VHH binders against Profilin-1 (pfn-1). Designs and how they scored, part 96

Target 1, 132 residues: Profilin-1 (pfn-1), of Caenorhabditis elegans (q9xw16)
Amino acid sequence: MSGWNAYIDTMTAAAPSIKRCAIVGAADGSVWARTEADNVFKASEEELKTFVALFNDVTQVPAKGADIEGVHYVVPRTEESLIFGKKENTGFFAVKTKSAVLIAVYEGPNEVAAQVRKAVESMQTYLNNAGY
Below, E stands for the ipSAE of ESMFold2; O stands for the ipSAE of OpenDDE; V2 stands for 0.75 times the mean of E and O plus 0.25 times the DockQ between their complexes.

## First folded at step 16 (VHH)

Design wg38 (from wf9 with E109N; framework vhh_6fv0_2; at its last look DockQ between E and O 0.90; V2 from the best seeds 0.84)
Fold by ESMFold2, look of step 17:
Structure wg38 (fold): chain B 132 residues (1-132), chain A 123 residues (1-123)
Amino acid sequence: as target 1 above (132 residues)
Amino acid sequence: QVQLQESGGGLVQPGGSLRLSCAASGFTFSTYDMYWVRQAPEKGLEWVSTISYTGSNTYYKDSVKGRFTVSRDNAKNTLYLQMNSLKPEDAAQYYCAKWYDILTGSFGNFDSRGQGTQVTVSS
């Protein structure tokens, strides 16, 4: 499998309540790797291009929310390189690195969400330090 | 006060089995994903296994897949690691943890883990 797939495997092991995740190009939303098989991350290239463009002005995102895999999420807040979306007992964290956006969709309580955020931010730092 | 207490370690022969337990208190165990991590002299801290808060998702380091089984009993606030077909390379101090960063190889905060239990495999 591709070298990028190893990062997907690491994310799911690091935060086992992640249901689906992907690493996509920050400029165009092109998929570098994603969960496959029983947990396919289903977002289209066009949807991902729209999604990564949210990082061009994260301050506008809470007013509009965000769509991933055809699901609309409320975005309670954003940070400079992080978008958090919530719908019922599910949510996502997305972080931007130098070249990529990492998206993790999870299910669970707020305590699990905090663990997912830690895993996603650790990978963000790792990829940035590697030049991505 | 968060407390994690590992038990069940000991000395076994190669090919033997041990079942580790981790008793949790001072937090809502059933709302946290949980981790098993070990520290072996040759490798330092090594992630072993992760289990989701419901127990429905489990993950294992490649070298222990098929030999180790992580489980949890949320009614008893207890995490388990069943270790079968033990090998000398499995000898380590085993920790259960509320958090472990696989990428940095650290627990983050030391209150995120127990004190550990020693597993020794004779050769």
Scores: ipSAE 0.722, ipTM 0.872, lowest interface PAE 1.1, mean pLDDT 91
Fold by ESMFold2-Fast, scan of step 16:
Structure wg38 (fold): chain B 132 residues (1-132), chain A 123 residues (1-123)
Amino acid sequence: as target 1 above (132 residues)
Amino acid sequence: QVQLQESGGGLVQPGGSLRLSCAASGFTFSTYDMYWVRQAPEKGLEWVSTISYTGSNTYYKDSVKGRFTVSRDNAKNTLYLQMNSLKPEDAAQYYCAKWYDILTGSFGNFDSRGQGTQVTVSS
């Protein structure tokens, strides 16, 4: 459990334009690890439970958007294991693995958004291959 | 096309210092997070440092923390790595990159990095 903090550190090193991120349980949204202190990931337990349930049917998400840390994001499209959203100069990428959901909130232009997506998808592949 | 040109490498004695530069062109440098990566002779690629597009966030490999400082000048499209207290273990070809996958140890396509600058640490 404490070992999951190493993956948060890897994510922020891989894409330093990530402002906040978390790794949560896919079944219940329980937090395994998150960024802390000045960049603490602020989502409540109830919000995360609601958020991970979106992966049960991602096709419904673009019609309603998604809420993370009390912020409502427009979700333009989804993929089977990926939800991403935008709100002005901020955005997020969330990917589902076998056992986890990784959520990364970033700020910046489309170029850093593309780098954040690459980092998140790389971690998704890594965790799936590790059996998570 | 993307061009990245490293410079500033050379031979130093243990405990010495070098400042590496990376001149970027062919893309909007100021909108990308940037990477320093090294490869020692007969070894694999190793991530060294990352800097956010604004320069506000920096990250380092544990073994270089406190000795290396990454910085950037977006007006000059230039990335820097100040290397202090150099050790023999730091001897490597140093690359700057527009993208480096830390988990796979890969630059992706060749255009994501420069040709590198050689750092040698010996007496």
Scores: ipSAE 0.793, ipTM 0.894, lowest interface PAE 0.7, mean pLDDT 91
Fold by OpenDDE, look of step 17:
Structure wg38 (fold): chain B 132 residues (1-132), chain A 123 residues (1-123)
Amino acid sequence: as target 1 above (132 residues)
Amino acid sequence: QVQLQESGGGLVQPGGSLRLSCAASGFTFSTYDMYWVRQAPEKGLEWVSTISYTGSNTYYKDSVKGRFTVSRDNAKNTLYLQMNSLKPEDAAQYYCAKWYDILTGSFGNFDSRGQGTQVTVSS
């Protein structure tokens, strides 16, 4: 319903192997927009609050992993503004912008994961340039 | 070496139909999401459609929704674009690609695309 839904639509169109995604506030994990209908992003507010806080110290995340939508993912490594996880043939990419965290949950092989990452990072760059 | 070869373009009248094909080789086609992109004369590249690696998810530019259908045959390493109810504004060089940045209008580092196939719509 918000203008942020357009960015959700853009990300899913850019990377069709994204199953669910959300844009949340970097400060508190509040949901700004998310996939809905058949692909509802189902992370709770408490979970998202915990998740976005991971970006306060990404260096510790690989040791403990990350939870999204009640699913625990192994986090092989992190970057300053990027957390990515894997679980079997699924995974997620989470990128931090100036004020938001973009989370994309995907399913597919590594080649698809690379495509999803590019799409999410492209959105990250776009939003950063827009001041968000 | 990655190769993509588009075909199926041609001249049609408004309201006509075309079916584009993209033959892929040199990479594991079945493990990539694929894209259709087009470029009209004196215009920039624009995204047309995307399809997931399994074909289960498809997305379209608003202006082509209901008229275009993207599909794929992974066994044949082929991507398709069925274009119905063609309009003059659909005239363009059509490309298939392994990736396209719909935000920047570029192929980025995934610059694997073919030579394209020309679609002309004229009465």
Scores: ipSAE 0.904, ipTM 0.944, lowest interface PAE 0.5, mean pLDDT 95
ESMFold2 (binder alone), look of step 17: mean pLDDT 82; pTM 0.828

Design wg39 (from wf9 with G108D; framework vhh_6fv0_2; at its last look DockQ between E and O 0.89; V2 from the best seeds 0.00; counts 0 for: unsure alone 64.1 < 65)
Fold by ESMFold2-Fast, scan of step 16:
Structure wg39 (fold): chain B 132 residues (1-132), chain A 123 residues (1-123)
Amino acid sequence: as target 1 above (132 residues)
Amino acid sequence: QVQLQESGGGLVQPGGSLRLSCAASGFTFSTYDMYWVRQAPEKGLEWVSTISYTGSNTYYKDSVKGRFTVSRDNAKNTLYLQMNSLKPEDAAQYYCAKWYDILTGSFDEFDSRGQGTQVTVSS
């Protein structure tokens, strides 16, 4: 729709194996938009504040993992603006832009994970180019 | 070698129906989300529909919602697009793809799509 919800809709259309996703403020983890209803992204305000702070030093994340929606994920490695994790058949990709962090939780095999990553990175580039 | 082969296109009158098929080979079809994309004469690529690897989640371009239905048969490695109530604006070359970037309007890899099947809607 209008505002940030349109980007959530675009993300789920781009990678339909995304189960839940959100766009949050990079500075504070405030929710700008998220999936709702049957696919509600249910991370707490406290958890999101902690999560976005991980981007201040991504090199420390693989040693401890990351928590999203009360679920602990193993983070095998990070890139400067990318944190991703895996837990059985579920996983997530999170990318930081100038002002936002995009978080997408998906379920599926490695081929689907690769498609979710492509969609998330494409949106990261789009938002950075738009000044966000 | 990844291969995608579309079929089922043709000429229909406004209000008519067509069912497109896409036969996939050379990759594990059942583990990929799949895409339908179209290109009208003298226009760019346009996303039409996406379906998750299990078929449980489907998404559509606003202008085709309620008229088009995407589905898949993983046992047969085949993707389908049922097109009802066709309009002149739907006339295009229709491609199936194992990846399409909705934000950039482009295919990531040369072999990510088939050769397409032509849909013509004539008044």
Scores: ipSAE 0.786, ipTM 0.889, lowest interface PAE 0.7, mean pLDDT 90
Fold by OpenDDE, look of step 17:
Structure wg39 (fold): chain B 132 residues (1-132), chain A 123 residues (1-123)
Amino acid sequence: as target 1 above (132 residues)
Amino acid sequence: QVQLQESGGGLVQPGGSLRLSCAASGFTFSTYDMYWVRQAPEKGLEWVSTISYTGSNTYYKDSVKGRFTVSRDNAKNTLYLQMNSLKPEDAAQYYCAKWYDILTGSFDEFDSRGQGTQVTVSS
């Protein structure tokens, strides 16, 4: 879906500390769009299938963490439609829309993380309003 | 208190160049991604450029790609925007910010941007 690439570009422009990001189907983890070239989002289909299923019960995720791109993150925070993972100076924000999951992997301090979250949540809101 | 102060604006002819600066204080500048935003008369705010906290990643509005260059000096708490090959449509009040929602065209907080610097492009 070439149209979804535009949203990837928008998120990375909105939060340049995002290293990699993807938009995947909420139901099955199928990749709709992802960063490519030097910043290829490398999560496998099986991993993404498992990951999106975490949103079925986010309350259990902090206890077990989450895996993205073969990296295990602790999960300090979850909300109904948000999973925040952290590992050293990196982390990810994953947010769920009506039909998609947005995943943004970032590197940087907490201040940057906050900026990344805002960007991802803004996209979440935009897509929800658009019916996605 | 967060303070951002833009400077370097002015009047230039089409094809001319300007270098904007943004002096930051009141927060840890080196830990924030930074934004340039502009507002032309009778137009809304529009995103111009973003730079990562380290300066390693830069992004630009399509219309300014190849002409504008964003950079930063974290040691000096200063953000820069080199504007070359300026066009009349680049005329605007330019703001630096520590956050800007490029989807909604809004700032996070009142103090998240400066007072701006005026760029005028006219023959």
Scores: ipSAE 0.885, ipTM 0.934, lowest interface PAE 0.5, mean pLDDT 95
Fold by ESMFold2, look of step 17:
Structure wg39 (fold): chain B 132 residues (1-132), chain A 123 residues (1-123)
Amino acid sequence: as target 1 above (132 residues)
Amino acid sequence: QVQLQESGGGLVQPGGSLRLSCAASGFTFSTYDMYWVRQAPEKGLEWVSTISYTGSNTYYKDSVKGRFTVSRDNAKNTLYLQMNSLKPEDAAQYYCAKWYDILTGSFDEFDSRGQGTQVTVSS
């Protein structure tokens, strides 16, 4: 579809325990690319607009948690450009680049979560270096 | 101490098959996604295949889809790569790893990989 779809394919190949992921605009949450078909990323426009706005002040997120795809996650920690959410054996990593937010929803133990984080951060660095 | 030992390489003719094994120790194999990576002479590292920690999700470089099958046996702490219909361009040193960064073409600074096993395809 779009050139952004290749980045979705790369993320899922790099971290095969990612269940769903998306690249969305940092300003408005508009979907640039997402996992499709059997693993469709189903967040609404309004939910994504609310979600990306969390990066305006990540220090306030742990107190309230975050919602993605209608699922509420506890946010045990944040960094300036990273939000980690957890619910049972699932979680998400979201990172902000200059223009985008990358969201990866995964399932697995802490060791898998660390591998997912590495994949998401590598893509964050790549997109930032490319001007996005 | 993380240890990964690849085996099963050798010399085959085009169209032949090989089955690579990767014996894992020093970490909890069943909680890690695993990777196959190869390097041909005078070329950089090339991602081949990835498998999730349960074995339920597998991914392949396009040029090997339909010919290679990655699998794992978590009870034996072993990762496998079945290679069928081998071509001269598949000749390389094959590595298994706990992590491989597809975007940078590198292993992680703290990850471990074995010495690899050589696959040679005569034509």
Scores: ipSAE 0.721, ipTM 0.875, lowest interface PAE 1.1, mean pLDDT 91
ESMFold2 (binder alone), look of step 17: mean pLDDT 78; pTM 0.791

Design wg4 (from wg3 with L103M; framework vhh_6fv0_2; at its last fold request DockQ between E and O 0.94; V2 from the best seeds 0.87)
Fold by ESMFold2-Fast, scan of step 16:
Structure wg4 (fold): chain B 132 residues (1-132), chain A 123 residues (1-123)
Amino acid sequence: as target 1 above (132 residues)
Amino acid sequence: QVQLQESGGGLVQPGGSLRLSCAASGFTFSTYDMYWVRQAPEKGLEWVSTISYTGSNTYYKDSVKGRFTVSRDNAKNTLYLQMNSLKPEDAAQYYCAKWYNIMTGSFGEFDSRGQGTQVTVSS
């Protein structure tokens, strides 16, 4: 329970089709924890700062899309505190909590995407309940 | 109708081995990440292992790592758990699932799960 790396480990165990994920500060996009080594989440500081700012007005995101790790994703729609996108066989789900944004990049079919979404939303609830 | 049917449980002595199987039907098995979950008498559900839809990524509960191996055969719609060096604390009803919420420790009420397969390790 101590340290943000434990939440990353929980996410990958919960949805093993997640290729890379990160937990970043909602205010500035600063990385609190990310997948490492062969599965390192590669987004730049500038990209993450831009990305978390999208949560200030999610209704504008479908018109522009979103960039994660230098990849441009089509965002078909957004929900309160949820941005998601897809590009070919890859996709992402990002959720905002009180103080954090969790980003999970996955690869797989729609059935896997649905499982990743469940894992991301469950972690969002968990972090909000923990005061984050 | 989604069906998951576990088999391969039994009674073994400490240090023994068992191979569990889970036969899946009623859904496209090859497009789902799959889970092994266990429940010991008078304890809650406990996550054991997860495997990605292709079989490329596997994850394990710390206490079983190095002893258990999860695998799958997508052509046969079958999930496996090879259990080596079994300990008394591994004794439990073992379930396979197409979804398990690790954060809440639950399958979800609309998911159909089998009766599981019982593993007993004689002390």
Scores: ipSAE 0.773, ipTM 0.885, lowest interface PAE 0.7, mean pLDDT 90
Fold by OpenDDE, fold request of step 19:
Structure wg4 (fold): chain B 132 residues (1-132), chain A 123 residues (1-123)
Amino acid sequence: as target 1 above (132 residues)
Amino acid sequence: QVQLQESGGGLVQPGGSLRLSCAASGFTFSTYDMYWVRQAPEKGLEWVSTISYTGSNTYYKDSVKGRFTVSRDNAKNTLYLQMNSLKPEDAAQYYCAKWYNIMTGSFGEFDSRGQGTQVTVSS
């Protein structure tokens, strides 16, 4: 098991309403780790390449939304290292670290979404402090 | 006001069982993922288990897998932790919480957990 898989396990344990998640390279969208088995993160390499490029100019993302796993999400707003989207009772949080993008797709109400965000941002902080 | 109250702790022999409960009020329990966390004397906080808001997904610390089972009754605003095959190293104050930061080992908000219930395992 890759060392990055441990971080996937930690994120899902930290926020169990995460349905699928992945850690990808910020530069090219290459998959470093992802949920597997019944909850396989299914975004293609090409889609991820496009997605991580959104962080080059997050100010434009709300106007066009974001696609993950073939699903289009509305992006209400963005922050410098945070892109999040919503679709009905689902959504995603994506945060950028020094070298990676963490993507978590969740299902649940707003209260659960807030917990998922905390988990993803906590992982972001941890990885940044670790130099990743 | 958010209220979380743990109960069900006690003294058991190694190999024994306990069932912890957590009564929740002051917030919409059914819309929160919930956590069990424990703290042994002179040790830091330790994550034990997490359960999704619907109860469909559960996660456990490796050392308790196969022995502990987390569940919830949203109609009763209650979180449970069934602990079987208890070991001396399971002895701790057990807390339920509506948030726990696994990365930092902290609850964050002051009203995110209860006062805890004591579990002691001794022959």
Scores: ipSAE 0.917, ipTM 0.953, lowest interface PAE 0.5, mean pLDDT 95
Fold by ESMFold2, look of step 17:
Structure wg4 (fold): chain B 132 residues (1-132), chain A 123 residues (1-123)
Amino acid sequence: as target 1 above (132 residues)
Amino acid sequence: QVQLQESGGGLVQPGGSLRLSCAASGFTFSTYDMYWVRQAPEKGLEWVSTISYTGSNTYYKDSVKGRFTVSRDNAKNTLYLQMNSLKPEDAAQYYCAKWYNIMTGSFGEFDSRGQGTQVTVSS
């Protein structure tokens, strides 16, 4: 497969506890690809624009948290290109590449979260190395 | 320490079936997504199937979809791979793993996989 949808398929196969995910433009939050059909990624344009702007200064995100799909997450930690959000037994990892933000929403315990993070960071590295 | 022990491999005719098992210990099996990976002689590692920690989400390499079924029994700490309609190209050492990086084609961590079980398909 080619196209951005193939990256969505790879992500869900790599970390099967991902419930929904998307690849969006880092500058404006425009959706390049997302999970569809019975597990549609449902973030609004305004929400995504606000969300990707968090990467302008990730150190200020823990103070206010983050919203995705109308759900408010506590952000216990960030790294220069990574935001981790948590709410009960669900969470998200978002990573920024040169051109994009990859967002993965998962459900599961901390052990699953660690596997999801590994998958997301592997894709981040892959996309960066490919020039994206 | 993490231990994964594959079993159920063997010699089978084309079109035959095998059921692989992976006994897990030394970690909380029910909180990890799990992976089946194979390696044939002179080939690299090849992802086969992935299953979520509850068993509710499963994914397969295209060439085995419809023929293989991954499942798990969290009460028995056991991962399974039912392989039907086996073909010569399915012959390989099969590994279960606690982690497999599909993007790099590697296990990444030394204690993330078992020792494997051999599947041989001959006419």
Scores: ipSAE 0.779, ipTM 0.894, lowest interface PAE 0.9, mean pLDDT 92
ESMFold2 (binder alone), look of step 17: mean pLDDT 83; pTM 0.832
OpenDDE, look of step 17: ipSAE 0.892; ipTM 0.937
ESMFold2, fold request of step 19: ipSAE 0.740, 0.761, 0.774; ipTM 0.881, 0.883, 0.892
ESMFold2 (binder alone), fold request of step 19: mean pLDDT 82, 82, 82; pTM 0.823, 0.826, 0.827
OpenDDE, fold request of step 19: ipSAE 0.915, 0.912; ipTM 0.951, 0.949

Design wg70 (from wf9 with I102L; framework vhh_6fv0_2; at its last look DockQ between E and O 0.78; V2 from the best seeds 0.00; counts 0 for: pae O 3.3 > 2)
Fold by ESMFold2-Fast, scan of step 16:
Structure wg70 (fold): chain B 132 residues (1-132), chain A 123 residues (1-123)
Amino acid sequence: as target 1 above (132 residues)
Amino acid sequence: QVQLQESGGGLVQPGGSLRLSCAASGFTFSTYDMYWVRQAPEKGLEWVSTISYTGSNTYYKDSVKGRFTVSRDNAKNTLYLQMNSLKPEDAAQYYCAKWYDLLTGSFGEFDSRGQGTQVTVSS
């Protein structure tokens, strides 16, 4: 397939422990593509606008945490253009590129979390190199 | 310490079947998503299939859907690939891996994959 949906499909194949995933605009949080149907990524437009604004200063995020799909996550620390959070056996990784923010919500142990992070960072590099 | 050992490859006629196995040791197999990757002569690495750490989610390259089935036995630390209706284009060295980057088409670490098992399909 063409378009942004192909990258969502690549992400879930690359890290099948991802439950839900989205690629959104860095400036406004507008959804470019997301997982659908049984795995629909259901964050509101207002929540996503708030979330992408966190990348304006990631160093402040650990004090507040982050909300995705109405769920509050503890953010233990941040790295450059990377925000990640945990809530019990679930978590997320979000990375910012030139024009986009990629968000992946996963479920599983720390080894799986590390694989999800690798997949998300690989996509970040790919999108930056593609001019996004 | 990390070791992945593939087996089950061989020569088969078009339309035949093979079952590949991958014995894992040196890491906690049950907590990793796992990959099957292949490489035909003079071609790059090609992703074939992925399976989640629980076995609940599986993904396949379009050209093998309906013909290949990935599965795992976490109690035995073993990954499987059942290959049915084999075609000449399936001939390749098959690797199992604990990580494969689908976007770059490469293994990130040498210990992420095994030595492979060869599949030959000819009439």
Scores: ipSAE 0.781, ipTM 0.890, lowest interface PAE 0.7, mean pLDDT 91
Fold by ESMFold2, look of step 17:
Structure wg70 (fold): chain B 132 residues (1-132), chain A 123 residues (1-123)
Amino acid sequence: as target 1 above (132 residues)
Amino acid sequence: QVQLQESGGGLVQPGGSLRLSCAASGFTFSTYDMYWVRQAPEKGLEWVSTISYTGSNTYYKDSVKGRFTVSRDNAKNTLYLQMNSLKPEDAAQYYCAKWYDLLTGSFGEFDSRGQGTQVTVSS
């Protein structure tokens, strides 16, 4: 609904080096909201279903990497509810909440990546506290 | 030692303009997204604007959109906020920051912001 789009707007304003982002259902990868203004998030339904399933066992992800929008990323390591990937000067952070996975694709140096991570983790905490 | 120093505040009449500057040192300015945040007396922090590390992406609070312009000069390690068509509601202490959490309304770490510069709008 329209409320979920407001979270996307908040994420891009909070971390302006995010190029694209989405909130998807943790169980099935269904898109609840995504960036649509100037930078549409273009991951397929099939790709998102595969992606959110990575959170079923994050320990296996570094060996396989991860695909978002048809781009393969190296995943150097994972944390319990966080998967992050890197390819050249771009990357992604994805966090799992109770009901959702937040995905943010960014471009920039490690310092920008740290700011993107802070924004994504703040939203993770917010949604968890709201029961999502 | 991260240092952010705001300047350019002052007293201006409604409809007037001010340009704020933020001098950055002690970190690699050109690799950080940057934030403008304000606080009116006895009110909470209010996000104003965000700019990406290259300056290519900018975002504004709705009430300042079209009146304020954020920019940066990475060669001079300086962040700017051009404020046009100022209103009494814009009067506040203005902070530049290397981080601001829009959801919690907090700068987070101690060294994320400067000391601020005061903008007063009165006739």
Scores: ipSAE 0.800, ipTM 0.904, lowest interface PAE 0.8, mean pLDDT 92
Fold by OpenDDE, look of step 17:
Structure wg70 (fold): chain B 132 residues (1-132), chain A 123 residues (1-123)
Amino acid sequence: as target 1 above (132 residues)
Amino acid sequence: QVQLQESGGGLVQPGGSLRLSCAASGFTFSTYDMYWVRQAPEKGLEWVSTISYTGSNTYYKDSVKGRFTVSRDNAKNTLYLQMNSLKPEDAAQYYCAKWYDLLTGSFGEFDSRGQGTQVTVSS
């Protein structure tokens, strides 16, 4: 678990507009690591279980949106391993690796969102290459 | 066109201080997270610090924590790096950028940086 915290730290450093983020198991939504202290990622186990299951059929997600930390986000579109949502000046990016889902909740304009996405996707690529 | 211009580098003795500036133009500076990156001779690029678009969140390389402070003035489109207690290992060309990939050590698709400013630390 401590090793996964390093990846949380890397993502937050790479995209400082990330407010909260987590690395969870793709199969069951179990939390492997998350932001803590003042920026605790607060999604429940049940919510995360439901969330990671969205990746089983991403094509249906835009129609219903996605919930993270009790907040409902509009999902404009999805990709095979990417779900992203928006709510006012906030949003999230969630990417799926071989065994994990990375979730980053951010606040800021579209320009910042693009930076957050790249940071999360970079981590996705890194973990995939590492076998995770 | 995106333009970034670093300044403030120079020669200092160990324990000395420098304040770097980065003047930004050609894009909406206030809507981007910004980065400081450095490259020492015969070494690769390394991340130094990141600051959120509002300035509310800052992150630092472990080796510079407590010594370096990143800040920004969005009204002036300027990024700053206050460097205190400088060490010889801090000597490098310092760049500001709109993005830097901390995992790959590259600017990637957002390769927007200036010419850099040279920091030398020597007795």
Scores: ipSAE 0.893, ipTM 0.937, lowest interface PAE 0.5, mean pLDDT 95
ESMFold2 (binder alone), look of step 17: mean pLDDT 83; pTM 0.836
ESMFold2, look of step 18: ipSAE 0.783; ipTM 0.895
ESMFold2 (binder alone), look of step 18: mean pLDDT 83; pTM 0.834
OpenDDE, look of step 18: ipSAE 0.025; ipTM 0.403

